# VHH binders against Hexosaminidase D (HEXD), part 19

Target 1, 346 residues: Hexosaminidase D (HEXD), of Bos taurus (Bovine) (a6qnr0)
Amino acid sequence: MRLVHLDLKGAPPKVCYLSEIFPLFRALGANGILIEYEDMFPYEGHLRLLRAKHAYSPSEIKEILHLATLNELEVIPLVQTFGHMEFVLKHEALAHLREVARFPNTLNPHKEESLALVTAMIDQVMELHPGARWFHVGCDEVYYLGEGETSRQWLQQEPNSKAKLCLSHMEAVASHMRARYPTTTPLMWDDMLRDIPEDQLSGSRVPQLVEPVLWDYGADLDLHGKALLVEKYRKSGFSWLWAASAFKGATGVNQSLTPIEHHLRNHLQWLQVAGSVPADTLRGIILTGWQRYDHFSVLCELLPVGIPSLAVCLQALLHGDFAENVKARVENFLGISSLEEMSFRR
Below, E stands for the ipSAE of ESMFold2; O stands for the ipSAE of OpenDDE; V2 stands for 0.75 times the mean of E and O plus 0.25 times the DockQ between their complexes.

## First folded at step 4 (VHH)

Design s05 (from a06 with L106Y; framework vhh_gefurulimab; at its last look DockQ between E and O 0.01; V2 from the best seeds 0.00; counts 0 for: pae E 14.7 > 2, placed apart)
Fold by ESMFold2, look of step 5:
Structure s05 (fold): chain B 346 residues (1-346), chain A 124 residues (1-124)
Amino acid sequence: as target 1 above (346 residues)
Amino acid sequence: EVQLVESGGGLVKPGGSLRLSCAASGFTFSRYAAAWFRQAPGKEREFVSAISYSGSTTYADSVKGRFTISRDNAKNSLYLQMNSLRAEDTAVYYCAASTYKWGNPYSPNEYDYWGQGTLVTVSS
């Protein structure tokens, strides 16, 4: 699979724009979308406070799903359940659920109410995504985990560790999904798992419950290190893995490459990783398009600005390289005379 | 334009052999996983065999031991050697390719490129 990540944080595209762009995604080689809602989902009831003023309505979500179906695009919703919870934990009514009282980014994994909250969020999103085959529960960049008062006390018990704390919450969220939605597979970002030893991963239930998404947005990947990480995850019991690249955002402060050159190189590097791992290892690749890194950060470039990069990256993935004939296809799709004037010229 | 063109189909008697070929053009075949699928009249397209770009093979249970998939990356070609053919093997055989070996190799939805098919008829 090749999924385009739609980061809705801060500025959800109009549905009419999506009706125009979904056919383009499919024509360029995508066969799915990962929708990261944050506060743009129409939460209701006791969760209504999570809803942004400009969130999609339920009918707009149904229309988006219909448009995706018409264009043969699998839809995977993403709801944060551990880190990146600022849009939830910024609210005074929920601030008691923070891992560290000062910082609204991480959910306290010790409270029964914490699990109830995120499972309610998952359940509301699943009501509008009833046929979802995958559901991404986030769990990336869980900053300050283990530093809250309850966590510090819990960690005083010798067998307890930050890794066990992390895995315990992941297990709880994934177990809810497996029990209530047995045909839906949870996905998780892999960064919190990367440094957990194989024996601790194997000893948890997480490998039997989720498929991790290995993300790296760099222009240079440690190809050997990625292959070893893939091997570690497989030995730990994960049946399927996903890759994640970036077509938009995440270029850092390095100015030696234009953004498109950076992103193309990132994708070519992931092709090399995919070529070095066993058959039936990677389920797909998610091309991420960051609009806002965190709830409080400034907006990155909006989706329309990223379309040339997306076209380059999808076509490179589809054709296995970015030779002159592939470059010409992209120029034709975009109606431009030369990518060098836009992408590789310094 | 990316093309996959099957050849080698035909009429054979039960117990006979046939070798299918698939010529790939318009892309770097060596970077692709490739597969054979087949579709009998009135049935859905079904998996026959797949081969990774590194040479690892997978077979449907119904053809194990009788069919052999192979590839020649220098010639951009995929092959299916079919031995001990039976009437149940009668179908249109399709060549397919995927940019990466992601997803379920048994599912047609995981393949990006398809040929037009070549008919294999096994009858007395």
Scores: ipSAE 0.000, ipTM 0.223, lowest interface PAE 14.7, mean pLDDT 86
Fold by OpenDDE, look of step 5:
Structure s05 (fold): chain B 346 residues (1-346), chain A 124 residues (1-124)
Amino acid sequence: as target 1 above (346 residues)
Amino acid sequence: EVQLVESGGGLVKPGGSLRLSCAASGFTFSRYAAAWFRQAPGKEREFVSAISYSGSTTYADSVKGRFTISRDNAKNSLYLQMNSLRAEDTAVYYCAASTYKWGNPYSPNEYDYWGQGTLVTVSS
């Protein structure tokens, strides 16, 4: 699977634009979309406060999903449930659910209300995504975990650890989903799992509940390191893994132009990783297109600016390289005479 | 750790020859374009020659016909055969690598990795 990540933070695309670009996604080789909603989802009831003023309506969501279906793009929704909780925890009414009071980034994992909040968010999103085979629950960059007052006290007790704390929340979220939506598999970013020992991972239920997404946006990956990490996760009990590359929004917080070559390198490196692990290990790759680094950050390059990069990356993945013939195909798809003119130069 | 290490520099008389080598480590050299740059004292770094990952070569006009760039991917090495050396060829020679496939090979900014350089002195 090749999924295009739509990060709706800060600069969400209009539905009419999506109607234009989805056919291109499919033509370029994508067969899915990862939609990170954040405050753009039309949350209702007690969660209405989470909406941006210009959030999509339910009808717009339905239309987006319809368009995706028409273009044979499977949709995976993403809701942050641990880290990157700024759009949630910035609200005064929910500030008491912060791990650390001064930081709206991380949810307090000790509070039942925290779990209730994120599960309610998941439920509302799932209501508009019937039949979703996967659901991404985020859980990346859980900064300051363990530094809250309750966490500090808890960590003083044997045999408690930060890893256990992290896994406990992940397990709770994933368990909720598995119980309520047995045909939907939760996905999680893997960064918080990378340094957790194999025995602790295998000792938790997380490997049986989720499929981790291994993300790395570098131009020259540590192939051996990635292989070892893959092996570790498999030994820990994860049946399927995902890769995540980047086609935009990964080379600077305020980047205005996309360094296409960097992203091409990233994808080629992931192809190397894929070639070095068993074929039944990686279920797919998510081509991430970050719009901003967090809820309060400035914008990265806009989606239209990143389209040439996406084309290059998708076609590279599809063909296994980026030879001259592939380049020519991309230029044809984009209706441009020269890809060089579209590339950000250092 | 990514490294490019130049060697082969030294003192040579005008009309003489030198062969520079660059040993790459810490990355997949065969996937990179490579180049030689040089910098004379008090001057800006200038392009000398480049070779693509597929073996396509480019030369600065000042060295065309005299210098030959080559690579051995099995040895992760880049070479520069310098013949008919001139006093104006005196410089520190740098090895560089890039994965950029359609960029400007003449621009130092297009290269991701650099060596520390090797001194070539052409003097009578």
Scores: ipSAE 0.006, ipTM 0.272, lowest interface PAE 12.4, mean pLDDT 93
Fold by ESMFold2-Fast, scan of step 4:
Structure s05 (fold): chain B 346 residues (1-346), chain A 124 residues (1-124)
Amino acid sequence: as target 1 above (346 residues)
Amino acid sequence: EVQLVESGGGLVKPGGSLRLSCAASGFTFSRYAAAWFRQAPGKEREFVSAISYSGSTTYADSVKGRFTISRDNAKNSLYLQMNSLRAEDTAVYYCAASTYKWGNPYSPNEYDYWGQGTLVTVSS
């Protein structure tokens, strides 16, 4: 799979903009989208408090899915179920579900109401995505996990551990999905799994339930370290893994490469990782496009830098390299004589 | 010149079996993912089964447990063993191959080489 990630928080694009962008994604070589709704999803009933004022309507979501189908883009929805829960836990009515009372980012995994909340969110999203083959449940950067009062007390008892706490919640969420949606495979970001020993991972049911997404947006990857991490996951029982790169927004300060050069290099490094692991290990790659806070639409934010970067990165992935002939294809597609004109090179 | 040529189609009774073959020529078949798609009259081309160059398989829910996809790289051939055939399996079956990295096996657009098709009719 070659997915383009759409981060919809804050300034979601109008459906008419997506009608222009989806054909472009397909033409560049994407075969799917990872759509991260946050508060832009039209939650209803007892979850109505989670939707933003300008959230999409159910009919707009259906129109977006229809546009994806027309352009042969597989849609994978993403719902955060553990970390990055600020849009949920900022609400006074839900503050009691915080892991740490002062910080609205992490869900308390000890409360039955926590699981009920996130599974209800998943169910509402799935109702509008009935054909989803994959569903991303987030679970990245679960800050302060283990630091709440309930967790601190729980962790004092053998054989409890922070890893066991983390895996328990992940297993509960993924088990709900597998039981209710047997043709849908849960995905999750891998950062909370990286430091968990093979013994603990294989002792949980998580490897049989989810496909982890290994993310790294750097221009220089630790190729050997990535190969060892992949091997650990395979030995733990994970059947398939995914990679995640970035096509915009993840260049860092004091970077000597232009943004486009940085992102192309990131993708070429992931191709090296893919070549160093056994065949049929990586299901695909997710090109992340994290949005900066502002009031522009996704189309407006992508046009100056994002589209040339996306074109370069997707074509490099599609063809497995960025040789002269692939570079020529991108230049032709963008209607330019040289990528250097688009800040491809310093 | 790259070519994929299907064979093995025909008339079969419900509950019967057929084995479809696809002969590849003009390229190194072992390097490419391959798939079977089918199309019934008046319907869209639908996914049946796919196999990676390393042998991992995937199946449409409607055929899982009844059909088996396989490949023989020494013979540059792709196969589809169809068992317990039903009237709903009646269609023209197409062989497809893809040079694309991280392709979506379910999407016809992910395959850049196609055969001309072989007709399978399941009727009494």
Scores: ipSAE 0.549, ipTM 0.774, lowest interface PAE 1.3, mean pLDDT 88
ESMFold2 (binder alone), look of step 5: mean pLDDT 84; pTM 0.861

Design s06 (from a06 with Y53W; framework vhh_gefurulimab)
Fold by ESMFold2-Fast, scan of step 4:
Structure s06 (fold): chain B 346 residues (1-346), chain A 124 residues (1-124)
Amino acid sequence: as target 1 above (346 residues)
Amino acid sequence: EVQLVESGGGLVKPGGSLRLSCAASGFTFSRYAAAWFRQAPGKEREFVSAISWSGSTTYADSVKGRFTISRDNAKNSLYLQMNSLRAEDTAVYYCAASTYKWGNPLSPNEYDYWGQGTLVTVSS
């Protein structure tokens, strides 16, 4: 799969804009989208408090899915279920579900109400995504895990560990999905899994339930290290893995490469990783397009500004390189005379 | 010149079996993902089954458990073993191959090369 990630934090695109860019995504070589709703999803009932004032309506979600179908783009919804839960845990009614009372980032994995909350969120999103083959449950950057009072007490008993705590919540969420939606496979970001030893991973049910997404947005990847990490995941029992790169929103302004050059190199490095691992290991690559670097930062690159980078990156992936003829195709798609002019932008 | 040539179609009674073959030429078949699609009269072309370069398989729900896709890289060939055939399996069956990395196996647009098709008729 070649997916474009749509980060809807704070600035959801109008449906009419999506009707223009989905055909462009397809023309550039995308065959799917990862849509990260956050509070832009029209949650209802007891979850209505999670919905932003200007969130999409259910009919708008259906229209977006129809547009994706017309352009042969597989839709994978993303709902955070562990970390990055600020839009949920900022509400006073739900603050008791925080891992650490003073920080709204992380869900307390010890409470049955925590699992009930995130599975209810998943169920409402799935209701509007019938037939989704994959569903991303987040689980990245679970800050402060283990630092809450309940977790600190729990961690004092052997054989308990932060890894066991992390895996238990992931397993509970993924098991809910596999049981209720047997044709839908959960995805999750891999950062919380990277440091967990093979024996602990294989001892959990997580490898049989989810497909991890290995993310790295650097211009230079540790190719040997990536191959070893992939091997660890395969030995742990994971059947399929995904890669994630970035086409915008993941570069510092103070660097030697232009943003487009940085992102192009990131994608060419992931092509090298794909070539160095066994066939049928990587199911796809997700080109991430972050709106904000974190929840306390100002809005980063808007999607229209990232389109030239996306075009370069998708075409490089589709053709397996970025030779002069591919570059010329991108210049024609963008209606520009030279990408060198664009590459000097900062 | 790249070619995919299907064979093995024909008339068969309900409950019967057929094996479809697809012969690939003009390229290194072992490096490509391959699939079977079918088109029944009055219907859109639909996904049947796909097989990756290393042998991982995917099946449409309607054929899972009855059809088996396989490949023989030494013979540059793709196969579809069809068992317990039903009237609703009547269709023209197409062989397809994809050079694209991380293609969507269910999408016809992810396949660069197509055969001309072979007719399978299931009737009593």
Scores: ipSAE 0.524, ipTM 0.781, lowest interface PAE 1.6, mean pLDDT 88

Design s07 (from a06 with S54R; framework vhh_gefurulimab; at its last look DockQ between E and O 0.02; V2 from the best seeds 0.00; counts 0 for: pae E 18.9 > 2, placed apart)
Fold by OpenDDE, look of step 5:
Structure s07 (fold): chain B 346 residues (1-346), chain A 124 residues (1-124)
Amino acid sequence: as target 1 above (346 residues)
Amino acid sequence: EVQLVESGGGLVKPGGSLRLSCAASGFTFSRYAAAWFRQAPGKEREFVSAISYRGSTTYADSVKGRFTISRDNAKNSLYLQMNSLRAEDTAVYYCAASTYKWGNPLSPNEYDYWGQGTLVTVSS
């Protein structure tokens, strides 16, 4: 599977624009979309406060999903449930659910209300995504975890650990989903799992509940390290893993142009990783296209600016390399004479 | 496993010739730009020559007219023919590969894979 990540933070595309680019996604080799909604989802009831002023309407969401279906693009929704909670925890009414009062990034994992909040968010999103085979629950960059007052006290008691704290929340979220939506598999970013020992991972229920997404946007991956990490996760009990590359929004917080060469290299490196691990290990790859680094950050390059990079990356993945013929195909897809004019060099 | 292995280094007199080889394995070398770098004792690593996956070549000014870079994609190999060698050419020579598709990169940080190097000593 090759999924294009749509980060709706800050600069969500209009539905009419999506109708134009979805066919291109499919033509370029994508077969899915990861949609990160954040405040662009039309939350209702007590969660209405989470909406941006210009959030999609339910009808617009339905239209987007319809368009995806028409173009044979499977949709995976993403809702942050642990880190990157700024759009939620910035509200005064929910600030008491912060791990650390000063920072709206991280949810307090000790509070029942925290779990209730994120599960309610998941439920509302799932209501508009019937039949979703996967659901991404985020859980990346959970900064300051363990630094809250309750966490500090809790961590003083043996055998408690930060890893245990992290896994417990992940398990709770995933367990909720598995119970309520038995045909939907939770996905999680893997960064918080990378340094957790195998025995602790295997001792938790997380490997049986989720599929981790291994993300790395570098142009020179540690191939051996990645292979070892894959092996660790497999040994820990994860049945399937995902990869995540980047086609935009990964080379600077305020980047205005996309360095295509960097992203191409990133994808070629992931191909190398895929070639070095068992074939039944990686289920797919998510081509991430970040619009901004967090809720309060400035914008990265806009989606239209990143399309050439996406084309290059998708076609490279599809063909296994980026030879001249592949380059020519991309140029043809984009209707341009020279791809070199669409990128800046280091 | 990705590997680049250099060979062909050795001792040569000024004015002599050497041919360096680099054998690539573990990746599709033919799809990569490749280059030779060298590092003399106490000096920084410097660019010598590069060849794109399409065959375009670039040379440092110091070696133009004397060195020739070539590749054999069928053998996953890179070569450097060094003629008219000088004492200042003494260095460890490194083979490198890059996924860059827009010309030949000149900076070491633009290359993804490196060999261990082969020593070339030019001395009377």
Scores: ipSAE 0.000, ipTM 0.244, lowest interface PAE 12.8, mean pLDDT 94
Fold by ESMFold2, look of step 5:
Structure s07 (fold): chain B 346 residues (1-346), chain A 124 residues (1-124)
Amino acid sequence: as target 1 above (346 residues)
Amino acid sequence: EVQLVESGGGLVKPGGSLRLSCAASGFTFSRYAAAWFRQAPGKEREFVSAISYRGSTTYADSVKGRFTISRDNAKNSLYLQMNSLRAEDTAVYYCAASTYKWGNPLSPNEYDYWGQGTLVTVSS
């Protein structure tokens, strides 16, 4: 599968724009979307404080899902449940749930209220996504895990470690998903799993519960290192893995490459990784399109600016390379005279 | 061209102090997490400290209470105040930067840009 990541952080597209762009996604070779709501989801009841002023309404979400269905785009919702919780933990009423009191980025994994909070968030999103086969629960960049007061005390006990702490929370969230939504598989970003030894991963329940998403947005990937990481995850018990690339945002400031050149290289590198692993390994690739890196960042380029890059990247994945005939197809499809001209202007 | 340039290294006696600086150019430093790593002769490169774009800090156990990381986003600069230096602190110190969505900030694999290093020697 080839999923386009719609990062709604800070500026949700109008539904009418999505009605125009979803057919384009499908025509370019996408067959799904990953929707990262953050505070643009219409949380209700005791979670209403999480809702941004201009969040989508429930009827708008249903319309978006209908448009995705009409265009044969499977939808995977994303809700953060561990790191990147600033939109939740910035609120004074919930600040007691921070891992470190000074910093609103990471949920305290020791409190029953923490799990209750994120499961309530998942449940509300699932009410509007009842047919979801996958649900992404985030769990990336869990900064300062283990540095909170309760964590420090817990870690002093002999069998406890930061890895066990991380896996315990991941297991709790994933177990909720599996128990309540048995036909829905949780996805997690893999960065917090990379440092965990194979024997600790194997000894946990996480491999039986989730499919990890291996992300790397660089123009040059460590192909051998990725293959070893894939092998470690498979030996640990994960049955399916996902790749994640970037078609916009999340570039370094490497001035030797335009953004489109950077992203194209990223995708070509992931094609090489895919060719170096068994065919039953990667379920799909998520082309990420970051609009805001975290809750407190300024907006980066909005989705319309990234469409030429997305077209290049999807067509490269679909055709296995980016030769002159593929480049010409993208240029004609977008109605532009040269991708090189677009690269120099943005 | 993206550059990180360290300075402030040198020879110092045990118990002394040094302040390392790292000047960043060619990118918007304020959007990046930043860190110090070091590599002693015959050892692997190891984490020293990290600071998020908003000022949150993390330290290796071996330097807690002795080293202080800080940043000045207006000057695109990262600093490491090193007090109560020990012979074991002798190493080449490296400045590194990454967006903070790139996993565990203690891992060198999470950093995109690296300086060339500045040598710190602690000896009598």
Scores: ipSAE 0.000, ipTM 0.120, lowest interface PAE 18.9, mean pLDDT 85
Fold by ESMFold2-Fast, scan of step 4:
Structure s07 (fold): chain B 346 residues (1-346), chain A 124 residues (1-124)
Amino acid sequence: as target 1 above (346 residues)
Amino acid sequence: EVQLVESGGGLVKPGGSLRLSCAASGFTFSRYAAAWFRQAPGKEREFVSAISYRGSTTYADSVKGRFTISRDNAKNSLYLQMNSLRAEDTAVYYCAASTYKWGNPLSPNEYDYWGQGTLVTVSS
C-alpha cells in the first residue's frame, strides 16, 4: 500500500477541496489514505463533547469515503487510544482518566472506564467505516506511562513492568477490534514496541493482533538497525509490518537539504530498507503529513504547498527509484522545467 | 514489447476444472506482482487472485478454496488452477502484472500490463 496521511486536527480541509486533491493523490501514485480525525470526527451521544465546533457531519464523512472510492483510495481511519489523547483528556469530565493528573497526553490503562472510552470511540468511527480492512489505533509517544500513582503502586509488584502495562492496554484495544470487526486489522505506531525484548513481545498476544508501523522521517536511515528491528518483530510473531515516512512537516531551520531533498532521501532510504528485509514483510508505506510546523501555513494551504514534495515522494515509491525519467515525469506533472525552480511558500 | 498471453480457457461443465496459463515476455517477470481478474458480460473487471513476486497469495472470497494461483519464474509463467467451477465463474479471464511498489492487489488500476484475456464458459 502507498498511503497519504491526512492530519485533520484544528483546520480540516472542506469536502469540496478533498474532491480536488483525491484525484491528484491517485494520479501521483497513492492507493490509499490514512485519516487522522481527532476532534473533527462527528462523535455523538456520550462522546459528543469530543467534537470540535467545525467537525465534519456524518454525511460529510460519507461523502469523503465516496470520493475515496471514486479515486480507488483505500481508507484507513486513525483514532488515538493511548497517547496523544489531549483532545479527549482536556475535558474536565474525562480528566480522571489521565495517567498523570497534570498532563492530558496519556490515558490511564488501569481503569476499566479508559478501555470503555476508547473502544466507544473506535465503535463510532467504525460505524461510518464498515468496510475498513485496517484501522490505526495510534499508541505512539505514550509519555508518562507508569508515572501515575496507580501505575507506580502496580509496578512495585513482581512480575509487573512498564512493558507489560503497555502491552496489556494494546492487547485489550486490539482484542476488542478483532472480536467485533473480524475483517479489520489494527495498526499501531511502533515506537512503544521498539525497546521491548522479543520474549516479552512473543509472550503477549499483541503480535497476533496488530500490524506495527515503523516510522522514521530522517534523510539518512540506519538501514542495518531497521533490518534488525524488522527481524525482532518477525521473530516476536508479527505477520506484517508497515513503514512510515514524511512528505511534509518539520525539516528544521538548521537543515542543509531543501525540504523536497530531505523527504525524497527519506523515501529512497525506506526503499532500501524494503529491499533488505524478507519479501512479503512490509505491507506498505504511509507518507505522513503532520500539521502546524510551518508558522505561515494553515491546513487548507498546506496541501497545495506540500504537493511538489508529495509528487516527488509518491513517484519515487511507485517506480522504486528517482532516476531521470521519473524526475521528468514529476516535472511534467507539475508543469515546471526543473524541480529546482519550485516555490509555493507564503 | 511487453506481452502477457493467456491460454487454457474453454467450455467446461459445472463441477469441472480448468488450468489457465499466462506467458510473460519482454520484461523480468520474476520481479513483478501478478494477478488474475475476470469480467463477465456487462460487468466491471473483478479481482480473482494475486501473487507477489515471492509467492505470497491473495484470493477473492468467491473463489477461495476452489482456485489456486501459482507462478513459475523460470518459465516466465503465471497459472490459475480452477476447481469446482460454477456457472457464475463464466467470464473472460485476464492476466495482469504490476511494476508498482506496494500495489493494492485488489485494484485493477494497480496493474500496468494486461493480457488480451481468455474466455471461460461454465455450462452444461
Scores: ipSAE 0.625, ipTM 0.830, lowest interface PAE 1.2, mean pLDDT 88
ESMFold2 (binder alone), look of step 5: mean pLDDT 85; pTM 0.868

